# Ledger of designs, part 33: VHH binders against Inositol-pentakisphosphate 2-kinase (IPK1)

Target 1, 281 residues: Inositol-pentakisphosphate 2-kinase (IPK1), of Saccharomyces cerevisiae (q06667)
Amino acid sequence: MQVIGRGGANILIDYGDPTWLWRCCIRWPDLLSSNNSYTIKNISYIKDYVEPLLHGLLCPMYLIDVDIEAIRPILSDFILNLDDKVVKVIKIKNLTNNTSNLILNNHFLKSYCSQNLQTVILELKPKWLYYDTDYCRNCTHNAFKGRGTKYCYNQLLMNPAHLELIFGECNIFPVKFKDAMHEYLRNDNNIFKILYDLQKKLTKNTTPISDIKSINDVNDEHLLLMTLRDVTCFIEWNSAENALHVNIIDVDLKPKEKWTHWTKTYSQLTSSQKIYHTSNK
Key: E = the ipSAE of ESMFold2; O = the ipSAE of OpenDDE; V2 = 0.75 times the mean of E and O plus 0.25 times the DockQ between their complexes.

## First folded at step 24 (VHH; framework vhh_enristomig)

Design f3 (from m3 with S53E; at its last look DockQ between E and O 0.56; V2 from the best seeds 0.00; counts 0 for: pae O 9.6 > 2, SAP .723 > .668)
Fold by OpenDDE, look of step 24:
Structure f3 (fold): chain B 281 residues (1-281), chain A 120 residues (1-120)
Amino acid sequence: as target 1 above (281 residues)
Amino acid sequence: EVQLLESGGGEVQPGGSLRLSCAASGFTFDDHFISWYRQAPGKQREWVSIITEGGDTNYAESVKGRFTISRDNAKNTLYLQMSSLRAEDTAVYYCARLGYVHGYEPFDPWGQGTLVTVKP
């Protein structure tokens, strides 16, 4: 058993199953029960609000109870007070498997491949596919952060030829994979279009994030919108099937307390150098 | 135990060259893709280059044309030849078999890295 990945809110644990991982919340480092409570709420949120929108595309995951004694050696490094006998863990499918090699690594784009290049995986963070500003939210934010990313997922959605900017990042991609991706982007049901439409709908049906003045102004639509703006998409290509498989992860409930961060970021971007696209919507 | 030990860092003037080495042990070196990463002060760690077991290479756009990754399987050593160095190349450089998974950073401790400082 070992931790194979760490984020600010979660750790991934390899517990010896090649197919499944444990995703454990560590958002509250002081108390296990707080993390457990959130995890329960999070799963409920995913089930009630996210699943209906992304049905069939969500990465297989479900809530399980793990005995604290089984995970204590790992969890004690992340949580100070282990005050529950059970750890609420999200059992999640391992989408990269242990045989994958990282062949591309950008902030919003990673790619993995099998040793024989029979499997290629893209890990994507589309972020703000839809934005209601005249400037590109993603590109502007990237510029603000000093990121040198040249591709834009919004533009990718608007122009499939933009995919070449992604493919140009790695010369190892198989031709068949590239072709499959081009075909996929021409499909109206591709994951980028789905997310774009959902983000657009939610944006239109709720007050702007910039208008949030207190935690009480945060509604369920805001939370869902922010979730959809922060999903991670896995696209897997298999040479044998020559097919693409899409899984969405990182669909966690955002704490309402993050509204201060959202509004701050908004303000920062409005005062920063803005990046514009000729066709952004 | 898997070990990756970086070396070869130092101070160099802009436009200069430097060659980094990564000594690998504890795994079958020739069966793995190996990458270079770097982390500048106050910035996130970023991927720099990768080489496959077969010798295919890829580079971050920021270093393309200036850096060359290579490997010696007989010595279980990874190399990074850096040329035309710029101030923005200043960073601690790391080597690794595998990078991020599921959007998470590897938990396994990174090596000590080797510091490259580019300044006049």
Scores: ipSAE 0.006, ipTM 0.270, lowest interface PAE 9.6, mean pLDDT 89
Fold by ESMFold2, look of step 24:
Order: C-alpha cells, then sequence, then structure tokens
Structure f3 (fold): chain B 281 residues (1-281), chain A 120 residues (1-120)
C-alpha cells in the first residue's frame, strides 16, 4: 500500500487493486474526523448536484469505509490526530498509466503519450468557457498572471484550428490523434461546448460576483458554477480504436469561504488590461 | 531495479553553459521516453524537457532555444546541454520516467538530482 499521487487537498493510494484507487482527503492536517466529515458532504454534493449535469462524463467514484489500522502508517504522515476508527475514502477508477509520459506541460495543457505512440492523454482545465463580460475572462486572468494570451479554450468554440496553437511547436503528437481531435471539435457534442452551455445556463441563474458582499450572498448554485469553471478534463485517444474517451474530474464542492478570493480576483481583473477575443457566446 | 542517476551539475556564470548527464539502468532505455525536471528552492518541481524513443523533443517555454536534450542509446545515457544560463535556471535537476497518475502529481520518491547554480 503506497501513496502514488498528491493534489492540494487529497492523496491517491494504491492499495493493490488493479481497477481501483483510494482518494483520501487530507485538507485538515489536524483531525481525521474533519476530513471524514468533508468527504461525506463532498460525495453527496457530487452525486446529487454534479453527476446529473455531467452524466456519462464523470469518472466512477464511491464512498467507502476503511479501517484506520489498515491505513494509519500512510495517514500519520499527513494528519496529526487520527481521531476516528474509520477513514472515509472515495474509491475511484484507476486511470494510472506508467507507460505514458509527459510530453507537453504549460499553464494551458498537460499532455502525455505512450512509448509506442498509440495512446495520447490530454489533461486540461477549460476554466471560464462562458463569460458575460465583453473581455475574455480566461485571457485577461492569464495576462494578469504573466502568462500567454495567444490561445485559450474559449476560442476552440469558434475555430477548431486554434487547437494547433495550443499544441504549439510540439511534434510528438501522432497525426491520427490530431486528426481525431479536429473532428471531435467540429462535433457539437464536444466537452468544450457541453461545459460552455452548462456555464451559460448557470450564469443566467446566479448572482454576479460583483454583487457578492458577504458569505451569506453565496448560494449553492453559485458554488456549482464555480465547480464547473474549475474542472479538469481528460481526453484519451487510443490508436487501436481510433477513438476519444473523455472524462471530467475535480468536481469537488467549493468552500463558501472562497468568495473573498473570487471577489478579490474580480476586482484585480477589473483594474487590469483587458484581452478581447471574438467568441461564440 | 530501475535507476536514473543525475550528474554534471555545478556553478556557472550567467550566460555560461553546462551539460548534465543521466545514467539509466534496469530497463530498456532505447524504448522509453525520458525527461528532465527541475526544482528551485521553495518552488514546485517543474518539467523541463522530454525526448522520445525516436528522438523527437519538446521543451518548457522557459528553456526553449537555450537547452538541448539528447540521448546516447549505446551508453544508456540522457543529456541536457544548457546554454545562455540565467539565475532563474538555478535548481536541482532530475531525470525521470514519470507516468500518468489520474491528474495528480506523482508521489514517487525522486533521486538526489544534480545541483545547478547560476551565480548572480
Amino acid sequence: as target 1 above (281 residues)
Amino acid sequence: EVQLLESGGGEVQPGGSLRLSCAASGFTFDDHFISWYRQAPGKQREWVSIITEGGDTNYAESVKGRFTISRDNAKNTLYLQMSSLRAEDTAVYYCARLGYVHGYEPFDPWGQGTLVTVKP
């Protein structure tokens, strides 16, 4: 049993099953019980509010109980007080692929390719595909952070050829993969269009960030919108099938306390230099 | 046992050059993509470059045009030729065959790496 991956608030554990992994929350380093409580609330949120919107696109995940004694050697490195006999973990599908290595990594895209060039995996965060301002929120935010603004995922909605700018100078991608991606983007069922439509619908039904003045102004639908603006998409291509398999992860419930960060970012972008793009809004 | 051993680090002046080596054992080197990563003090580890089994390469934007990755399959050795070095290149450099881990940062232990220091 070993930790094979870490995010900001979670660890990923290989417990010996080839099909499944354990995802364990370590967000609160003081108490196991705090992490357990959040895990229960989070999986309920995902099942009740996120899964119906993204059915068929979410990676399978299930809440399970793990005896603390089975996992104590691992968790003692991350949580000071293991104050519960049970660890609440999320059992997720094992997508680990040790034969695929990182071939492109920038602020917009992480890409992986198998040794035999028969598998490509794109890992990306589309962010704000729909925005109700006259400037591009993604590009303006990237410019504020000192990042490039020559391309963004919002622009793929108008022109699939923009994908070549996102791949840049990388010559490792197989031609058949690039062809499959261009065809995928011409289809109105692509993940970028799906997320765009969901964000547009939710934006219509939520209070603008400029109107949020306290934590009490943050409702559940706003949290859902911010979840959908921060998902990670995995697009996997396999040459044997010549098919794309698309999955969404990182759909966790956002803490309402994040509202101060959201309003701060809004204010910073309002005072910054704007980036404008034509989009299919 | 798979092993990747970095060497060739040292101190250089700004604008200088340095060549890093990575000796590989315990796997069929010729058939694998191999990468360079680096970690500056207090910062996250970052990807620098990759070379495929067929010799195709890619680089992080911060090093494009200044660094060249190469491999010698007869010696099971990966190289990173660094030129036009800047203070921002100061880091411990690692070679790796990190796999895909479901969108998470791999938690495998890294080796010792080789330190590159670019003097101010």
Scores: ipSAE 0.463, ipTM 0.789, lowest interface PAE 2.6, mean pLDDT 86
ESMFold2 (binder alone), look of step 24: mean pLDDT 81; pTM 0.821

Design f4 (from m3 with V101T H102Y P106H; at its last look DockQ between E and O 0.74; V2 from the best seeds 0.00; counts 0 for: pae E 3.7 > 2)
Fold by OpenDDE, look of step 24:
Structure f4 (fold): chain B 281 residues (1-281), chain A 120 residues (1-120)
Amino acid sequence: as target 1 above (281 residues)
Amino acid sequence: EVQLLESGGGEVQPGGSLRLSCAASGFTFDDHFISWYRQAPGKQREWVSIITSGGDTNYAESVKGRFTISRDNAKNTLYLQMSSLRAEDTAVYYCARLGYTYGYEHFDPWGQGTLVTVKP
């Protein structure tokens, strides 16, 4: 058993199953019960509100109870008080394999492949595919952060030829993989279009994030919108099937307390150098 | 036993160059993709570069145009030629054949690494 990933909110644990991983919340480092409570809420949120919107593309996951004694050696490094007898863990499908090599690593785009290049995986963070501003939210934010990202997922959606900017980031991609991706983007039901439409709908049906003045102004649509703006998409290609398999992860319920961060970021971008696209929406 | 041993680290001034080596043993070197990683103090380990068994290469944006990865299969050795070094390149450099999962490198056995210090 080992930790194979650590974020601010979660750790990924390899517990010896090649198919499944344990995703454990560590958002509250002081108390296990707080993390457990959130995890219960989170999984309910995902199943009730997120999953129905994603057209079956949600990564397989479900809530389980793990005995604290089984995971204590790992969890004690992340949570100070282990005050529950069980740990609420999201059992999540392992979308990668141990033989995968990281061949591309940008802030919102990672790719890895098998040793024989028979499998290629894209890990994508589309972020704000839809934005209700004149400027591109993603590109503006990237510029603000000093990121040198040349591709834009919004533009990718608008023009499939934009995919070449992604492919230009790595010369290791097989031709068949590239072709499959081009074909996929021509499909009206590709994951980017799905997310774009969802984000657009939610944006239009709720008050702007910028108008949030207190935690009480945060509604369910805001939470869902922010979730959909922060998903991670896995696209897997295998040479045998020459098909793409898409899974969505990182669909967690955002704490309402993050509204201050959202509004702050909005303000920062409003006053920053803005990036505009000629083709949008 | 699979082993990777890094060498060539040291102190260098900004703008300087350094060549790292990674000696591999215990597996068929020429059949594997091999990567360089680095970890700066207080930061997470990050991917730097990769070379395929076929010789194709890719680089992190932060090192693109400055670093060159290469391999000598006859010697089971991986190289990283670093040029135009910057203070932010200061890190322990590791070579690895490890996989990647959910945005994280696998925590398999790593080499000892070699320290590169770029003086400000």
Scores: ipSAE 0.501, ipTM 0.794, lowest interface PAE 1.1, mean pLDDT 92
Fold by ESMFold2, look of step 24:
Structure f4 (fold): chain B 281 residues (1-281), chain A 120 residues (1-120)
Amino acid sequence: as target 1 above (281 residues)
Amino acid sequence: EVQLLESGGGEVQPGGSLRLSCAASGFTFDDHFISWYRQAPGKQREWVSIITSGGDTNYAESVKGRFTISRDNAKNTLYLQMSSLRAEDTAVYYCARLGYTYGYEHFDPWGQGTLVTVKP
C-alpha cells in the first residue's frame, strides 16, 4: 500500500486493486476526525448537487470505511492526531487503463499517448468557460500569472479549429484522434458546452464576485459555480472504438473561506492588462 | 530488470551547454517512448521532454528552443542536449518511461538522476 499522488487536500492510495484507488482527505493536518467529517459532507454534496448537473459524467465514487490500523502507516505522515478508529475514504475508479506517455504538459492540459498510438488521454481543466466581464477571465488570469498559454477553452467553443492551437506544435497525436476530437466538438453536447451552460446559469443565479463582501454572501450555488470552474476533464480516445469517453473529476466542495482569495484575484485582474477576444456569452 | 541510468550533469555558467545521457537496459528500447524529467530542490518533478519510438518529440514550454532530446537506438541511449542554460534549469534530471493512474504519475523506479547546476 502506497501513496501514488498528492494534491493540496487529498492523497491517492494504491492498495493493490488494479481497478480502484482510495482517495483520502488530508486538508486538516491536525485531526483525522476533521477530515472524516469533511469527507462525509463532501460525498453528500457531490451526490446531491453535482451529480445531477453533470448527467453521469462523474467517475464512480463510493464512500467506504477503512479501519485506522490498516492505513495508519500512511496517514501518520499527513495527520497529527488519528483521533478516530475509522477513516472515511472515497473509492474511485482508476481512469488510466494503459501505460501511457506524457506527450504534452502545460498548466491546463496534460496529454498522454500509448506506445502503439492506439490510446490518447487528455487531462484538461477548462476553468472559466463562461464569464460576465467584457474581457476573457481565463486569458487575463493566465497573462497576470505570466503563463505563456497560446490557447483558450472559451475560444474552442466558438471554433473547433482552435483545437490546433491547443495541440500546438506537437505532431504525436494520431490523425484519427484529431478527427474524432473535431467531430466531438461539433456536437452541442460536448463537455465544454455542457460546462459553459452550467457556469452561465449559475453565474446568473449567484452574487457577482465584485459584490461579495462577506462569507455570508457565499451561498451553496456560488460554491457549485466555483466547483464547476475547477473541474478536471479526462477525454480518452481508443482507436479500436474510435470513440471518446469523457469523465469529470475534482468536483469537491469548496470551503466558503476561499471567498477572500476569489475576491482578491478579481481585484487583481480588474487592475491588470486585459485580454479580449470574441465571446460566446 | 529495467534500468535507466542518467549521466552528464555538472556545473555550468549561465548561457552554457551540457549534454545528458540516459543508458537503458532491461527492455526493448527501440519500441518505447522515453522522457526527461527534472526536480529542483523543494519542488515537484516536472516533465521536460519526450521522444517517441518513431523519433517525434515534444518539449515543455520553458525549455523549447534550448533543449533537444534525441535517441541512439543502436546504443540504447537517450540524450538531452541543453543550451542557453539559466539558473532556473538547476535540478536533478531523470529519464523515465511513464504510466498514469487517475491523473497521477506512475513511473518505473527512479534512478539517482544527474545533477545540473547553473551558477547564479
Scores: ipSAE 0.326, ipTM 0.732, lowest interface PAE 3.7, mean pLDDT 86
ESMFold2 (binder alone), look of step 24: mean pLDDT 80; pTM 0.800

Design f5 (from m3 with V101I P106H; at its last look DockQ between E and O 0.69; V2 from the best seeds 0.00; counts 0 for: pae E 4.9 > 2)
Fold by ESMFold2, look of step 24:
Structure f5 (fold): chain B 281 residues (1-281), chain A 120 residues (1-120)
Amino acid sequence: as target 1 above (281 residues)
Amino acid sequence: EVQLLESGGGEVQPGGSLRLSCAASGFTFDDHFISWYRQAPGKQREWVSIITSGGDTNYAESVKGRFTISRDNAKNTLYLQMSSLRAEDTAVYYCARLGYIHGYEHFDPWGQGTLVTVKP
């Protein structure tokens, strides 16, 4: 049993099962019980509110109880007080591809390719595909952070040829893969259009960030909107099938306390140099 | 067991050049894509470059035009030719093969790496 992945809020544990992995929350370093409480709320949120919106696109996951004694050596490095006999763990489907190599890594796109060029995986975060400002939120935020602004997933939605800018000078991608991606992007049922439509619907039904004055103004629809703005998409292509398989992860419930960060970022962007481009809003 | 042994690091003035080497063992070198990574003190490990078994390459934006990755399959050795070095290139450099699990990178065990120091 070992930790094979770590984010700021979660660790991923290989416990010896070839089909499943354990995803364990470590966001609250003081108390296991705080992490357990969040995990229960999080899985209920995902199953009740996210899964219906992303029908068939979510990575399989289930809540289970794990005896603290089985996992104590691992958790003691992350959580000060293991104040519960049970750890609430999310069991997730193992989508491991051990033969893939990282071939492109920039701010919001990681790409992997198998040794025989038969499999390509894109790992990407579309972020704000829909925005209610006259400027592009993705590009303006990236410029504020000192990042590149020459490509954006909103522009990809408008023009599939934008994909070439996103891939840049990388010449490792098979032609069949690039052709499949262009065909996928022309289809109105692609993940970028799905996320755009969901973000648009939720934006019209929620309080604008500019109007949020306290934690009590943060409702469930706003949390869902912010979840959808921060998902990670995996697009896998296999040459034998010449088909794309799409999975979405990172759909966790946002803490309401993040409202101060969201309003701060909004204020910073309102005062910053704005980036404009043609949009299909 | 896969082992990748880095060497060739050292101190260099800004604008200088170094050539790093990575000696490979425990797998069929010719059949594998291999990457360079680097880690500056107090920072996360950063992807630098990859070379495929067929010799195609790609680079992080921060090093494009300055670094060249290559391989010598007869010697089971990967190289990184670095030129126009900057202070920001100061780091321990590692070579590796990569896996991927649910968006978390899964690495072969890291070697000791080789330290490159670009003097201020």
Scores: ipSAE 0.197, ipTM 0.654, lowest interface PAE 4.9, mean pLDDT 85
Fold by OpenDDE, look of step 24:
Structure f5 (fold): chain B 281 residues (1-281), chain A 120 residues (1-120)
Amino acid sequence: as target 1 above (281 residues)
Amino acid sequence: EVQLLESGGGEVQPGGSLRLSCAASGFTFDDHFISWYRQAPGKQREWVSIITSGGDTNYAESVKGRFTISRDNAKNTLYLQMSSLRAEDTAVYYCARLGYIHGYEHFDPWGQGTLVTVKP
């Protein structure tokens, strides 16, 4: 058993199953019970609100109880007070099991492949596919952050040829993979379109984030919208099937307290140099 | 036993060049993708470059045009030619044959790394 990844909110644990990983919340370093409570709430949120929207594309995951004694050696490094007898863990499918070679790594795009290039995986964060501003939210934010990203997922959705900007970032991609991706983007049910439509719908049905003045102004639609703006998509291609498989992860419930961050970012971008796209709403 | 041993690190002035080596043993080197990573003090480890078993290469944006990854299969050695070095290139450099899982680093084993310091 080992920690194979650490984020600010979660650790990923290899517990000896090649197919499954443990995702453990460590957002609250003081108390296990706090993390457990959130995890319960989170998984309920995911199952009740997120999963139904994602057309079966949600990464397989489910809540389990892990005995504290089984995970204490690991968890003690991240949580000070282990005050529960069980740890609420999200058992999540390992989406990169045989693709450990990182062949592309950008802020919103990673790619993995197998040694024999029979499997290629894209890990991408589409972020604000839909935006209700005149300027492109993604590109503007990237520019503001100095990331120098050349591609835009919104543009990708609008023009499949934009995919070439992604492919230009890595010469290791198999031709068949590229072709499969092109074909996939022509499908009206591709993941980008799904997310775009969802984001658009939610945006139109809720008050602007910029109008949030307190935590009490944050509603369920806001939370869901922010979740959908922060998902990670895994697209897997394998040569044997020559098919693409999509899984969505990182669909966690956002803390309402993050509204201050959202509004701050909004304000910052409003005053920043803006990036515009033609016919990209 | 799989081993990766990095060498070639040192102190260099900005704009200078340095060549790192990674000696591999304990596995079929020529069949594996091999990558360079680096970790600056207080920062997360960063992917730098990869070379496939077929010799194809890719680089992080931060090092494109400055770094060149290569391999000598006969010697089971990976190289990283660094040029136009910058202060931000200061880091411990690692070679690895593994990558990431769900966006998290997953390496086994890690070498000891070799320190590159770029300063006037």
Scores: ipSAE 0.776, ipTM 0.913, lowest interface PAE 0.6, mean pLDDT 92
ESMFold2 (binder alone), look of step 24: mean pLDDT 81; pTM 0.805

Design f6 (from m3 with A60V P106H; at its last look DockQ between E and O 0.62; V2 from the best seeds 0.00; counts 0 for: pae E 3.6 > 2)
Fold by ESMFold2, look of step 24:
Structure f6 (fold): chain B 281 residues (1-281), chain A 120 residues (1-120)
Amino acid sequence: as target 1 above (281 residues)
Amino acid sequence: EVQLLESGGGEVQPGGSLRLSCAASGFTFDDHFISWYRQAPGKQREWVSIITSGGDTNYVESVKGRFTISRDNAKNTLYLQMSSLRAEDTAVYYCARLGYVHGYEHFDPWGQGTLVTVKP
């Protein structure tokens, strides 16, 4: 049993099953019970509020209980007080278990393939596909961070030819995969359009970040909007079907306390060099 | 059975060049994708570059235009030509025939690697 992935709030554990992974919350380093409480709340949020919006695109996942003694050696590195006999774990489908080679790794974009190139997977985070500012939030934020990113998921939505910047100089991708991606983006039911429309609708129903002055200004629709701005999309192609299969993960409930980070980032971007697109005009 | 032995590291001034080698044995080298990874002090190992069995390549964005991966199938050897080196390229460099996937790292123990130090 070992940790195979880590973010700021979660770890991914390989427990010996090739199809499934354990996803454990470590957001609160002091108490296991705090992470357990959140995990229960999070899975309920996902099932009740996120899953209906995504219409079956959500990666299979469900809550399980794991005996603390089975996982203690791992969790003791991340949580100071293991104050519960049970760990609440999200069991999630391993969307990359059939494809072993990482062939692209950039900001908000990874790709994997099989040795024979019969399977290709894109793992991408579209972030802010819809924005109500004059500038593109994604591109402006990337520039502020000094990332040098050449592609924009908002531009990709507007113009499928933008895929060439997503693929970059990588010659590994099969032509049939590239063609399938171009066709997919011309379809009004592609995941980027779906997320754009959801973000747009929720943005119209939430307080603008510029107007948030306290935690009480953050309503549940704003949390849902921020969830949808942080999802990860897996697009899998296989040569036999010559078709794309799309799954979404990272749909976690955001803590309201993050509002201070959101307002800080907003202020930083309004003071920085802005990147403009015509897509919202 | 499988061995991947890294060499060619050393100290270099900023803007300098080095060529790393990876000698492979114990498998059919020609049939495999081979990658370079690196690990800076106190950081997790990161993917740098890959070359397919057919010779196609890709790189992490931070090294594009500065690093070139290549292979010599007759000699079972993988190379990484590094140029325009920067302080952030300082790391131990490793080769591996399997790709790192968020879910799995399937086999081949990591070797000792070869240290590249870019002087301040």
Scores: ipSAE 0.308, ipTM 0.721, lowest interface PAE 3.6, mean pLDDT 86
Fold by OpenDDE, look of step 24:
Structure f6 (fold): chain B 281 residues (1-281), chain A 120 residues (1-120)
Amino acid sequence: as target 1 above (281 residues)
Amino acid sequence: EVQLLESGGGEVQPGGSLRLSCAASGFTFDDHFISWYRQAPGKQREWVSIITSGGDTNYVESVKGRFTISRDNAKNTLYLQMSSLRAEDTAVYYCARLGYVHGYEHFDPWGQGTLVTVKP
């Protein structure tokens, strides 16, 4: 058993199953019970509100109880007080199994492949596919952050040829994979379109984030919208099937307290150099 | 036993060049993708470059045009030629056969790495 990943909110644990991983919340470093409470709430949120919207594309995951004694050696490094007898863990499918070769790594784009190049995986963070501003949210934010990203997922959605900007970032991609991706993007049910439509719908049905003045102004639609703006998409291609498989992860419930961050970012971008697209919204 | 031993690190001035080596043993070197990683002080380990068994290469954006990854299969050695070095390139550099899971590095064991320090 080992920690194979650490984020600010979660750790990823290899517990000896090649197919499944343990995702453990460590957002609250002081108390295990706090993390457990959130995890319960989170998984409920995901199952009740997120999963129904994603057309079966949600990464397989479910809540389990892990005995504290089984995981204490790991958790003791991340949580000060292990005050519960069980740890609420999200058992999540290992989406990168046997494809551990990182061949591309940008801020919102990673790619993995198998040793024999028979499997290729894209890890994408589409972010704000739909934006209700004149300027492109993603590109503007990237520019503001100095990331130098050349591709735009919004543009990709509007023009499949934009995919070449992604493929230009890595010459290791198999031709068949690239062809499959081109075909996939021509499908009206591709993941980008799904997310775009969801984001658009939610945006139109709720008050603008910029109008949030307190935590009490944050509603369920806001939370869901922010979740959908922060998902990670895994697209897997395998040569045997020559098919693509999509899984969505990182669909966690956002703390309402993040509204201050959202509004701050909004203000920053409003005053920043804006990036515009001619035909994309 | 799989072993990867990095060498070639040192102190260099900005704009300078350095060549790192990674000696591999304990596995079929020529059949494996091999990567360079680096970890700056106080930062997470970062993927830098990869070379496939076929010789194809890719790089993190920040080092494109400055770094060149290569391999000598006869010597079971991986190289990283670094040029136009910058202060931000300061890090311990590691070579590895791999592995990322859900965006996290997943490989054990790591070598000791070799320290590259870029300062005036």
Scores: ipSAE 0.765, ipTM 0.907, lowest interface PAE 0.6, mean pLDDT 92
ESMFold2 (binder alone), look of step 24: mean pLDDT 80; pTM 0.797

